# VHH binders against q86b00r158to499: the designs that were tried, part 29

Target 1, 342 residues: q86b00r158to499
Amino acid sequence: PRNSLQRAIDRLKNKFGISLKGSFEEEFYLIKKGDNNNSSVASLLNSIEKLDHGTFANYHSLDCYGDILEKITNALEEQGLPIEQLLSESGSGQFEITIDYTDIMEACDRHIIVRQTINSIASYNGYIATFIPKPFDGLVGSGCHAHLSLWDTNDSNLTPDANGECGLSLVNQFFIGGLLKHSKSLTALFNTTPNSYKRLKPFYWSGCNVSWGLDNKESFIRIPSSPFSATDGCSNFEIKTIDHTSNPYLAMAGIIHAGFDGIENSIAPPPPTSLFDQSVLNNQLIPSNFEDAIQSLKENHYLCENIGNDISNAFIHVKLAENKILKELSDDDQILKLLELF
Short names: E, the ipSAE of ESMFold2; O, the ipSAE of OpenDDE; V2, 0.75 times the mean of E and O plus 0.25 times the DockQ between their complexes.

## First folded at step 13 (VHH; framework vhh_rezetamig_d1)

Design t05 (at its last look DockQ between E and O 0.18; V2 from the best seeds 0.00; counts 0 for: pae E 18.1 > 2, placed apart)
Fold by ESMFold2, look of step 13:
Order: C-alpha cells, then structure tokens, then sequence
Structure t05 (fold): chain B 342 residues (1-342), chain A 129 residues (1-129)
C-alpha cells in the first residue's frame, strides 16, 4: 500500500508538477480504567460520564485529563511530531490532536505513529484510548479528518484564490471535482467496518453529503475559512469522512488518483452548498453501508487499476470477509472486538 | 472588454506542427483566477476542448490529444500559444483561444458539460499539402 501511494504521488508530480501536503485531525476517546475492569460498553460509558459532568464540559474535560494529555503531547513532541492543535471535542472524554502538515507520504507515516503513541501512553497510565468511529450511541463519533493542499514545484501553495469559488484556485476545484466524482468508491477506502457507518449519518457533521462548501460540516469536502479568506483565499480543504479504520496509504492513493482524474479532465465540482440550506441537504449521499461502498469501488476500474488491481482485489476480499464476521456479533460485542484493533 | 485574438498560419502541411498564438487585451493572463485555453471546431462538428494552462505553467490537455499538444504562456507579452504536432487532415478546424470557466455539473442529468466565458473570433486552420 505504501508503494501504491508513492506511485500516486509520482504520477501527480510527473504529469502536473503538483505535490500534495496534509495532516490528519486525530479524534479519540480517553476512558479511565475503572475498578470493574471496563469489560462492557455500558461500564466504559459510565467511566466517561462520571469524570465529565460540568456545565463547561469541553473545558472541564481538558482540566480533568491534563496530566495524561501532557504526557501524550510530550511523547509526540519528543518523537519530532510537533502538535499544531489539542482540543477537547464536543463529547464526554473526546479529544483531538493535529500534527503540523507536511508532505503527504510523511503525513501518513506520522498518522500511524500518532495513533500508536496515544495508545501506548494511555495504556501505561491507566487509560484506554479508542479510535473506534462510533463507540458510544448518543456521543459524537471519532474521525481522522484530512486537511489537504496542493503545491507547485516552487513550493508555493496552489490551493488559494481569493476570487475563486469558495476561495479556491481552479486547479484545486478540478481536484475536488474528481474527489466528488469518486466519492462513493473512496468511502470504501475511508470507512472499512460496519461501525464506521454508524457515524456517517446526515446531521452528525460527518460529511456524508456528496457536496462541497465553505465551512459546510455536512459536506464530503469542507473548505475551512479564516479571517483572511476574503483577501487571501482558503489555504486548504478538508475531507471529513475518513476514520481510523482506513489504511492511510490506500485512502490517500485513492484521493490522489481521484483528484488526478479531476485535473486531467477538468471536472468541475457541482455548485457549492451551504450548511443551512435544507434543499442542499437532500442531495446525494455517500453509501450508507460498507457493502454498497465496496460495490462502488469494485465497479470503479479507474481507481482499482491505478491503485493496483492485485492490491485493490485483496483489499476488497479481505474487508468483505472481515465485515461479515463483525456483523455476526451483537453491537456491543462488535465494540469490544474493535477495541482490540482501534 | 476582455478580448482574445488568435494569430498564426491558416495553412499547415501534414506531419508538421500547427502553431497559434493568442493575444489577450483588456485583462491579464497573470491573474490567479483564470486558466487560458484552446478549443476547436472541426467542420460539421461540435466544439472540442484541446487544453488549457495556468500562468504558473501548469497545463491540462484533452487525453485524446495530449501526446501531440503543447500549450505555453508568455506573461511578459500577455500571450499564450498552442502547438499541435504531427497534424493530419483530421486536424482541420476553426481554432479558438478561450478563457475556460470549467466543466459545469448538470444536476438534472448528472453529467459534466464544458463551459467557458470568453473566446476569440476563431481562426480557420487547414491541413493540406
């Protein structure tokens, strides 16, 4: 898979002189190991609720977990992974860590290390860190949103254009057009378990609408604004649906080949959408389950061939088998099984 | 306001290179907002996208032509150019320089259609011995 990503990177650079940079927003829950050994989903949820009941839950959560978060951030920084952001997310015991953006291969390598470090530090300090996409009904899910930008051979950011649609350059709009064209197939690479699709619901800010827009948290592609967006344009775009069940190298290879198709064929995205326009939220959705997502990928010969037919076929067969096994378990047993992996 | 004007030979021999220049007036090709491109219309056929270029030099070509097409930009002269190598009689067409907007997504049909907002008057190029 890492070789597949390198081929995608080389293809984009050789044809268009474009390099991709990015980072991941790593969302996860920290669960204090309790006296009862945390052996059920209900006991795990109670451990979070017991620790985080204030009227300023996000602020209170950060204070209550300050010692473990300091240990995590110190460990990441000592590995040469400088923290760009640490946030307490809207959800009891949920946090987000973002590492500084870099060249996309390195960003994928860093993503692996960040997850491993958080798990290790949490375990040594009496916590369970979980990256399961939807571990708790009624609480916010966990994703690993990708922030991406396109750069030229002079290391200049090609993404912004203050006068372009949503503050984006035309080349970046074509890249996004390709991503939206392939969005249903890409979902199979991004969201690889039945649990993933418990997170991907309309109105959950998961990005399940096949659309794009400025600050639109319901869109597959969100364009983050800044105070300078009207003057300088928007410097990056965000894919919100990716979760920690994905192989980052395959997911990003798919992204690059989809964006390559958009640039090569000058594919415009549809008109952008607004979060508050209800008529827009009735648009196309990404697949609501893995079987439909993987069927879209199977039929997408362009993505499969460019990623590598052997790699794509193996991925499809392995993930279908894994999903069949997981679906035979109760919802709670799926969560407990996924805790072994994520 | 914005004007695009094609220039170049109207007759090209088979196997040679077709070469056209577009002069832009009333606007700047260095603007980060726009691409600059070439389209053509063979006799009795619709418009065909050839390719376009960003002022940084990044090019995007129709895959059916990409092995024969070169588009370049000269920002100091406010010009961009087309070279189409190894021409045959099938390359006889009216050639337009254009400022392509992008492909339009048609939500009704679920398809993308080519769009542009400015073009030149066109120049006929005939490929003949």
Amino acid sequence: as target 1 above (342 residues)
Amino acid sequence: QLQLQESGPGLVKPSETLSLTCTVSGGSISSSRYYWGWIRQPPGKGLEWIGHIYHSGNTYYNPSLENRVTISVDTSKNQFSLKLSSVTAADTAVYYCARPRTYWYDEKTGTYTLGFDYRGQGTLVTVSS
Scores: ipSAE 0.000, ipTM 0.143, lowest interface PAE 18.1, mean pLDDT 81
Fold by OpenDDE, look of step 13:
Structure t05 (fold): chain B 342 residues (1-342), chain A 129 residues (1-129)
Amino acid sequence: as target 1 above (342 residues)
Amino acid sequence: QLQLQESGPGLVKPSETLSLTCTVSGGSISSSRYYWGWIRQPPGKGLEWIGHIYHSGNTYYNPSLENRVTISVDTSKNQFSLKLSSVTAADTAVYYCARPRTYWYDEKTGTYTLGFDYRGQGTLVTVSS
């Protein structure tokens, strides 16, 4: 998978003189282990709920988890990972860590290290860290939002343009056009479990709409209104649908090739949607289940070929098999199984 | 300061090929940020986007003209060119080279159009026998 991404990177650079940089927002839950080793899903949920009753504000959540979060932060920093931010998310016991953006390959490497480190530190300190997309039905899901930007060979950010739609350069608009064109197929790379699609619901800021727009959290591609002055454009675009079930290398390889297609063929995205208007639900949603997503990928010869036919085929077969197994499990058993993996 | 200048014959006979060159100064056409394109305005009509090219040589042509249009780039000369084959009187227009910066969707026509920030002064090309 890593080699596939490298090929994608090289392809983009060699053809267009463009490189991709990025970072992941790592969302996860921390659950304090009770004295009872046999933690059922219900037990885990109860543990979270009990904590929720005690934590009225995000600040309190941070306080309650201050020690473990500090240990996590220290461990990451010791490994040379530059933490941009650590914050409490909307869910009790849910947190987000963002590492500074870097070359996309390194960003993927960091993604793996971050998750491993968090899991390790949590476990060592009597916590369970979980990166499951939707670990509990009543709680907010966890993604790994990708913030991406295009760069030239002079290390200049190509993404922003004050004169461009949504503050983006034309080349980035075409890149996004490619992403949207391939959005259904990309979903299969981004979301690889049935549980993933429990998270991916309209009106939950999960990016389910095949659209793009300024500060539109329902769009597949969100353009954050940059802390950059309106005069400088927007520095990056965000894909919200990606979760931790993805192989980051394959996900990014897919993104690069999709975007490559956009640039190569000057694929203009549809008109941007800045605000989610229920009326704008263009009925163009990403796949609502893995089967549909993976079918889209199977039919996408462009992506499969460029990612690599062998690895694409292997991915498709393995994930189909895994999903079949997971779907045969009860909801609780599925979560328990996923807890072992993520 | 970026400057674009069109050059080429102002008169072309029917069925012949219109050929124009745009010379860019004050900026490199090899930039990965920008595209370079051609626009025309027939007498009494609006602007029509002909097509554009990227420094890599990738092109996009207006579907209405794609079969007759060829755009090329010469990075060594910091130039890009337009060829329009099989011209008719309908191809009489002021032709502009331009640097597209964005697209917009025209709801009236249901088509996408590129917007530009810089363009040349334009050159009139008349198709006449």
Scores: ipSAE 0.846, ipTM 0.941, lowest interface PAE 0.6, mean pLDDT 91
ESMFold2 (binder alone), look of step 13: mean pLDDT 79; pTM 0.777

Design t06 (at its last look DockQ between E and O 0.01; V2 from the best seeds 0.00; counts 0 for: pae E 19.5 > 2, placed apart)
Fold by OpenDDE, look of step 13:
Structure t06 (fold): chain B 342 residues (1-342), chain A 129 residues (1-129)
Amino acid sequence: as target 1 above (342 residues)
Amino acid sequence: QLQLQESGPGLVKPSETLSLTCTVSGGSISSSRYYWGWIRQPPGKGLEWIGHIYHSGNTYYNPSLENRVTISVDTSKNQFSLKLSSVTAADTAVYYCARPRTYGYNPETGTYYLGFDYRGQGTLVTVSS
């Protein structure tokens, strides 16, 4: 998978003189292990302090988990990972950590290290960290949002343009056009378990709409307008649908090839949409289940060929087999199985 | 400051090929940030996007003209060119080279979204026998 991404990186650079940089927002839950070694899902859920699930950056949550979070932060920093932010998310016991953006290969490497480190520190300190997309019914899901930007050979950010649509340069617009064109197939790379699709629901800021726009959290591609000024354009775009079940290397390879297609063929995205555009919300969604997504990928010869036919084929078969197994499990057993993996 | 200047014959006979060159100054055509394109305005009509090119040589043409249009780039000269074959009186127009900043297509209406920050002064090309 890593080699596939390298090929994608080389392809983009060699043809267009463009490189991709990025970072992941790593969302996860921390669960304190109770005295009773009962590892049931219900037990785990009960161990989560019920806080206001609708509040971002809950100070009380941060305070309750201050010790473990500090240990996580220290462990990451000791490994040379530059932490941009660590904050409480909307769910009780849910947190987000972001590492500074870097070259896309390194960003993927960091993504793996971050997850492993968090899991290790949590376990050592009597906690369970989980990166499952939707670990508990009724609680907010966890993704790994990718913030991406295009760069030239002079290490200049190509993404921003104050005079471009949504503050983006034309080349980035075409890149996004490619992403949207391949959005259904990309979903298979981004979301590889049935549980993933429990998270991917309209009106939950999961990016289910095949659209793009400024600050549109329902769009497949979100253009963050803050903290960057409107006068300078927007420095990056965000893919919200990615979760931790993805192989980051394959996911990014897919993104690069999809974007490459956009640039190569000048695939203009449709007009940008806002959260209030009901027509977009109702008409064009990413796949609602893995089977549909993987079928889309299977039929996408462009992506499969460029990612690599062998690795694509292997991915498709393995994930289909895994999903079959997962779907045969009860909801609770599925979560328990996923806890072993993520 | 970026400047674009069109050059080429102002008169072309029917069935011949219209050929124009745009010379870019004050900026590099090899930049990965920008595209370069051609626009025309027939007398009494609105602007029509002809097509554009990237420094890599990748092109996009208006579907209405796709079979007759060739756009090329010469990075060594900081120029890009337009060729329009099999011209008719309908191809009489003021032709502009431009740097597009936004381009979109609405599949429902079949219309294009165009925006550019720089454009040449334009050159009139008349198709006449």
Scores: ipSAE 0.873, ipTM 0.952, lowest interface PAE 0.5, mean pLDDT 91
Fold by ESMFold2, look of step 13:
Structure t06 (fold): chain B 342 residues (1-342), chain A 129 residues (1-129)
Amino acid sequence: as target 1 above (342 residues)
Amino acid sequence: QLQLQESGPGLVKPSETLSLTCTVSGGSISSSRYYWGWIRQPPGKGLEWIGHIYHSGNTYYNPSLENRVTISVDTSKNQFSLKLSSVTAADTAVYYCARPRTYGYNPETGTYYLGFDYRGQGTLVTVSS
């Protein structure tokens, strides 16, 4: 899978002189360990501190988690992982860590190290860190959104164009056109468990609409704005659906080959959408389950061949078998099994 | 040890711009690990998040204030600043600069979370003629 990503990187660079840079937004829950006799999903949820009491909610949440968060951030910095930001996300006990962007291969390597470090520090300090896409009914899911940008051989950012649609250069728009064309197939690479699809619902800001737009949190491709967007364009784009069940090397290989198709064939994306667009009801959605996503990937000979037929066939076979086993479990048993992996 | 100190006028006339500076000592604003922010506490009320800035210049503002607020950073002076335009008596508060440990607006719940590992002593700004 790492070799598949390297071939994708080389392909994009050799044909177009383009390199991909990016980073992941690592979303996770911290759960304080209780008595080992209380390892059910219900006991895990009850162990999460919920301090949504208005004005001082974040202060009390930080009082419960401040020490562990400092230990996590210190451990990441000691490993030379430049933290861009740490945020408390929407739910009690949910956090996001973002590492500075870099060349996409290194970003994928860093993604693995970040997850390993968070898990290790949490476990040593009496916590469970979980990256399960939807571990708790009624709470916000966890993704690992990818922020991406295209760069030339002179290390200049090719993504922004203040005069382009949504502040993007034409080449980046074609890249996005390719991503949208392949979005249903890419979902199989991004979201590889039945649990993943409990997060991917309309109006959850998970990005399940096959669309793109400026600051549109419901779109598969979100274009973040900044104070400089009007004069300088938008410097990156975000894929919102990716979660921690994905293999980052396969996910990014798929992204690069999809974007390559868009550039090579000049695939214009559809007109961008906004969150308030009346056409939202007519938007296509990504697949609502893994079987439909993997069927789309099976039929996508372009992606399978470029990723590698042996690699893609193995992925399809293994993930279908894994998903069959997981779907035989109760929701709670599925969460408990996934907790050991994510 | 890290120290944050607010400075600026304690009295601002209605419709004018409130302007405050936070001077950071014992640490560097240029560190990639931290956000730098402003919070306020109106008399008899709870804390309100105003916004924060990353050393790169990226800003995040409370949506209720974002059309009136500007936060900026001057890394050469190790300072960051707040400007709040078109003030009224409702903007009378104790203003704190802070290094948040966890912060942000939660767009899914419509709430914001505040926390800090360091803050200034606060400065009262009164909006009055």
Scores: ipSAE 0.000, ipTM 0.132, lowest interface PAE 19.5, mean pLDDT 81
ESMFold2 (binder alone), look of step 13: mean pLDDT 83; pTM 0.831

## First folded at step 15 (VHH; framework vhh_rezetamig_d1)

Design u01 (at its last look DockQ between E and O 0.01; V2 from the best seeds 0.00; counts 0 for: pae E 22.8 > 2, placed apart)
Fold by ESMFold2, look of step 15:
Structure u01 (fold): chain B 342 residues (1-342), chain A 128 residues (1-128)
Amino acid sequence: as target 1 above (342 residues)
Amino acid sequence: QLQLQESGPGLVKPSETLSLTCTVSGGSISSSRYYWGWIRQPPGKGLEWIGHIYHSGNTYYNPSLENRVTISVDTSKNQFSLKLSSVTAADTAVYYCARPRTYTYDSSGTYTLGFDYRGQGTLVTVSS
């Protein structure tokens, strides 16, 4: 778990003098507790639409979520968690909170606290906060996108290079090459429930293509641009597939070991892709279900050994058993069960 | 109590750079708990969020202004600053520094924000 991530951090630092920094975009829905305690998926969706319909169109008053969002923000800041951004897709009751980037171990610790705080504040104020990857078929799913960057021992950002492909340094391109090589196995660590794969659909900007590219929302690795990318390079890269079912410590340990493989073996990534390039139509995809993802991880002796064979075996065993139980439920009952967990 | 006070020229010529400083007293700008930001209100219009900064130097700007705006922090002076380049008459407004708590995009694509402290505001007029 946390010890596995620390070993991965130490390995990357000791061999290459590189550390990983990052942050998560925490996506979640707020659902008002209703007449029947929101006992069905349809009633949950109705509670979102009802709350959204009320005073939502009135721009000159506080938005209908302003009070609960202020309480969440205050609680996070009281715990020393600086909010970088809070965004709303107001028509759906979905929100996104981003904490400032930091060393990856601390970022993972912050991720856990953010979820706990949002859940607690929502519950005390008559809301259900849910981080389920795809609670509503007709609405956008919830992920926890990771923004990552590589740094040297002098705390200098190694990720950007204005002269590099997609504005990235060569070492970061090798890191990405390793991530793409291991992407199918990493999916088992990122997306650990059957519901996760209802969110991960091609052509829905979920990042299902085993590719990378500048602002390519269909790629496993997206490179965000800025107005300064041509002059300064791109400062970070993004993995969009990660969701809240993941253990962040295992997910990041896997990422570090995969990137380490890329740097150590100078694995060049394939040419970057554009969202609308016809070549994207023939790209490999990540696994479309958990069973295929976990099988890829089982066969990936490199990742399993570096994460820790006992830890990896326990993860595989527990998640296969959990997934079997979840798959016995109807789609709606699966959602209601997942509400108890996320 | 926490106080925020804007300072800077009240008159700026077109095409020049508007520069304002916010002095924070009764609290520390280096606190890990808070962001520090700028908003403005053009005559007869609503509030417009300009941007914010964390004490580490990390910034977020309103996309409509981001190519002209720079927000900076000086923790040794307990101050943060706004520079807005290439101003026109449309930039005439009352400018406020603030400690924002929350902002969101609404259905119109407009940032909404909550804040617990705001300066008194300073009118900046862009005129020849």
Scores: ipSAE 0.000, ipTM 0.114, lowest interface PAE 22.8, mean pLDDT 81
Fold by OpenDDE, look of step 15:
Structure u01 (fold): chain B 342 residues (1-342), chain A 128 residues (1-128)
Amino acid sequence: as target 1 above (342 residues)
Amino acid sequence: QLQLQESGPGLVKPSETLSLTCTVSGGSISSSRYYWGWIRQPPGKGLEWIGHIYHSGNTYYNPSLENRVTISVDTSKNQFSLKLSSVTAADTAVYYCARPRTYTYDSSGTYTLGFDYRGQGTLVTVSS
């Protein structure tokens, strides 16, 4: 998988002189282990400290988990990972950590290290860290949002253009056009478990609409807005649908090849949308289940070929088999199984 | 300030190849941020997008003209060019070189590129 991403990176650079940089926002739950040996999902849910999350980045929430979060932060910093932010998310016991953006390969490497480190520190200190997309039906899901930007060979950010649509340069718009074109197939790479699709629902800020736009959290591609000036634009775009079940290398390989297609063929994205554009919100959704997503990928010869036919085929077969097994389990057993993995 | 200037013959015979060059000043066409394109306006008609090129040489053409259009770039001269083969009277128009920045959509969802900079235009007449 890592080699596939390298090929994608090289392809983009060699053809267009463009490189991709990025970072992941890692959303996760911390659950303090109880004194009882009951490891049921209900027990785990009950172990989540109910905190008032009326405000974003609630200081009280951070304080309650201060010790474990400090240990996590220290462990990451000791490993040379530059933490951009650590904050409380909407769910009780839910947190988000973001590492500074870097070259996309390194970003993927960091993603793996971050997750492993958090899991390790949590476990050692009597907590369970879970990166499951939707661990509990009544709680907010966890994504792995990717913030991405295009760069030239002079290490200049190509993404922003104050005169471009949504503050983006035309080349980046074409890149996004490619992503949207391949959004259904990419979903298979981004969301690889049945549980993933419990998170991916309209009006849950999960980005399940095949669209893009400024500050539109319902869109597959969100453009974080910034003040426009003659020299400024939007510095990056965000893919919100990615969760931790994805192989980051394959996910990014897919993104690069999809974007490459956009640039190569000058695929303009549809008009940008806002939350008020109900027509887009209602009519153009990413796949609502893994079977549909993986079928889209299977039929996408362009992505499969460029990612690599062998690795694509292996991915498809393995994930189909895994999903079959997971679907045979009860909801609780599925969560328990996923807890072993994520 | 960025300036674009078209140059080439104003008269072309039917079946021949129309050839124009755009000279860019005040900016580099080697920038990875921008595209460079051609537009034309036939008499009494609206603007028609012809195509554009990236500094790498990657091109995109209007499907209606794709088989007859060639756009190329010369980074050493800070120029890009248009060739339109097998011209007819229908190709008579004012031709503009431009730098596309945005796009608009019509009611059918088809997009057309918008340009922030363009040349003054040059009339090319196809006549025997």
Scores: ipSAE 0.863, ipTM 0.947, lowest interface PAE 0.6, mean pLDDT 92
ESMFold2 (binder alone), look of step 15: mean pLDDT 78; pTM 0.775

Design u02 (at its last look DockQ between E and O 0.01; V2 from the best seeds 0.00; counts 0 for: pae E 20.9 > 2, placed apart)
Fold by ESMFold2, look of step 15:
Structure u02 (fold): chain B 342 residues (1-342), chain A 128 residues (1-128)
Amino acid sequence: as target 1 above (342 residues)
Amino acid sequence: QLQLQESGPGLVKPSETLSLTCTVSGGSISSSRYYWGWIRQPPGKGLEWIGHIYHSGNTYYNPSLENRVTISVDTSKNQFSLKLSSVTAADTAVYYCARPRTYKYDSSGYYTLGFDYRGQGTLVTVSS
């Protein structure tokens, strides 16, 4: 899969002189290990509720977890990973760590190291760190939202254009057009477990609508605004659906090839949508389950060939087998099994 | 112009199925632009999202209710309906049909609904 990403990177650069940069928003829960072994979903929820106190705003979650977060932060800095941001997400015991953006191959390498470091530091200090997409039905899910931008060979950001739709350059709009064209197939690469689809619900700000728009958290492609967007344009775009079940190298290879298709064929995206107006006449939803997503990928000969037919076939067979095993488990047993993996 | 009106029994016995219908006038529920949903307000509490349906038949339910709720559409009558099975006294509430517009997920796990149209509500009491 790393070689597949390198081929995608080379293809985009050689044809168009374009490089992809990005970063991931790493969302995860911290659960204090209890005396009762934390063997059920109910016991995991009780551990979070005790620490967060339930009745306070989630802003106070940073105060309650200060010691473990400091240890995590120090470990990342000691590995030379420049932390951009640490936040408490909208949920009890949930946190987000973002590393500075960089060339997409390095961003994927950093993504792996960040997850490994958080898991190791948490485990050593009596915590469980989990990146499961939807570990708790009553709490917000965890994604690894990708912020992406296109750059030329002079290291100039090609994404912004203050005069363009949503503050984006025309070339970035075509890239997005390709992403939307392939969005259902890309979902199979982004969200690879049955649990992933418990997070991917309309109106949960997960990005399930096959659309794009400025600050639209329900769109597959969100364009973040800034104080400078009106004068300088928007510097990046965001895919919110990606979660930690994905292989980041394979996910980004798919993104590059989909965007390449958009640029090469001048695929204009549909008119942008806003969260307030969610115009359903011009968009669809991504697949609501893995079987439908993987079927879309199987039928997408363009993506499968460019990623590599052998790699794509292996991915499809392995993930279908894994999903079959997981679906035979109760919901609680699925979570407990996923805790071993994520 | 668009109006939504709830109808159905105001009294339901425990363990039975609550069944409500929303009649839409001044617009079409077959419109591909909108979702159609149900919310409720238990006595002395805030609004609780029950679920919504898209005209294609896709349904989305509050996880706390999903094993008991069914929402359906009858385009020939310009109506959509709610069935809530196995009711208890805790299901006593004012029930509203609505056209949802925006949603929130906050630290408590519940959703604050934004909607542009709502019915006047119908009180449903679950009692023997």
Scores: ipSAE 0.000, ipTM 0.099, lowest interface PAE 20.9, mean pLDDT 80
Fold by OpenDDE, look of step 15:
Structure u02 (fold): chain B 342 residues (1-342), chain A 128 residues (1-128)
Amino acid sequence: as target 1 above (342 residues)
Amino acid sequence: QLQLQESGPGLVKPSETLSLTCTVSGGSISSSRYYWGWIRQPPGKGLEWIGHIYHSGNTYYNPSLENRVTISVDTSKNQFSLKLSSVTAADTAVYYCARPRTYKYDSSGYYTLGFDYRGQGTLVTVSS
């Protein structure tokens, strides 16, 4: 998988003189292990401490989870991972950590290390960290949002253009056009378990709509409004649908090849959507289940070939088999199984 | 400051190939940020986007002209060119080279590009 991403990176660079940089927002739950040997999903849910919304510096968060979060932060920093932010998310006991953006290969490497570190620190300290997309039906899901930007060979950010649509350069718009074109297939790479699609629901800010736009959390591609001056444009775009079940290398390889297609063929995206345009929210959605997503990928010869036919076929085969097994399990057993994996 | 300048014959016979070159100064066409394109305006008509090219040589053409249009780039000369084959009187127009920045979809589902820079334009007349 890592070699596939490298090929994608080389392809983009060699043809267009473009490189991809990015970072992942890691959303996860921390669950304190109870004294009871009951490892049921219900027991885990009951063990979630309710926190007020806020940052790591929030007093309540520090009181309840401060020690474990500090240990996590220290462990990551000791490994040379620059933490951009650590926030409490919408769900009780849910947190988000973001590492500074870097070259896309390194970003993927960091993603793996971050998850492993968090899991390790949690376990050592009597917690369970879970990166499951939808661990509990009544609680907000966890994504792995990717913030991406295009760069030239002079290490200049190509993404922003104050005069471009949604503050993006034309080349980046074409890149996004490619992503949207391949969005159904990419979903198979982004969301690899049945549970993933419990998170991917309309009106839950999961990016289920095949669209793009400024600050539109329902869109497959969200364009964050630039904190920079209005004259600089937007520095990055966000893919909201990715979760931790994805292989980051394959996911990014897919993204690069899809975007490559956009640039190569000048695929302009549809007009951008805004939160105020409710008519778009139910118009075109990403696949609502893994079977449909993987079928789209199977039929996407362009992505499969460029990612690599052997690795694509292996991925498809393995994920189909895994999903079959997972679907045979009860909801609780599925969660328990996923806890072993993520 | 970026400057674009069109050059080529102002008179072309019917059925022949119109050939124009755009020379870019004050900027590099090898930039990964920008595309380069051609626009024309027939007498009494609006602007029509012909097509554009990336520094890699990848092109996009207006579907109405796709079969007759060839755009190429020469990074060594900082130039890009237009060839329009099988010209008729309908191809008489002022031709502009331009740097596109935006796009807009029309009612037919095709998009045209807006530009921030363009040349002064050159009149090409198709006549026997």
Scores: ipSAE 0.896, ipTM 0.964, lowest interface PAE 0.5, mean pLDDT 92
ESMFold2 (binder alone), look of step 15: mean pLDDT 80; pTM 0.801

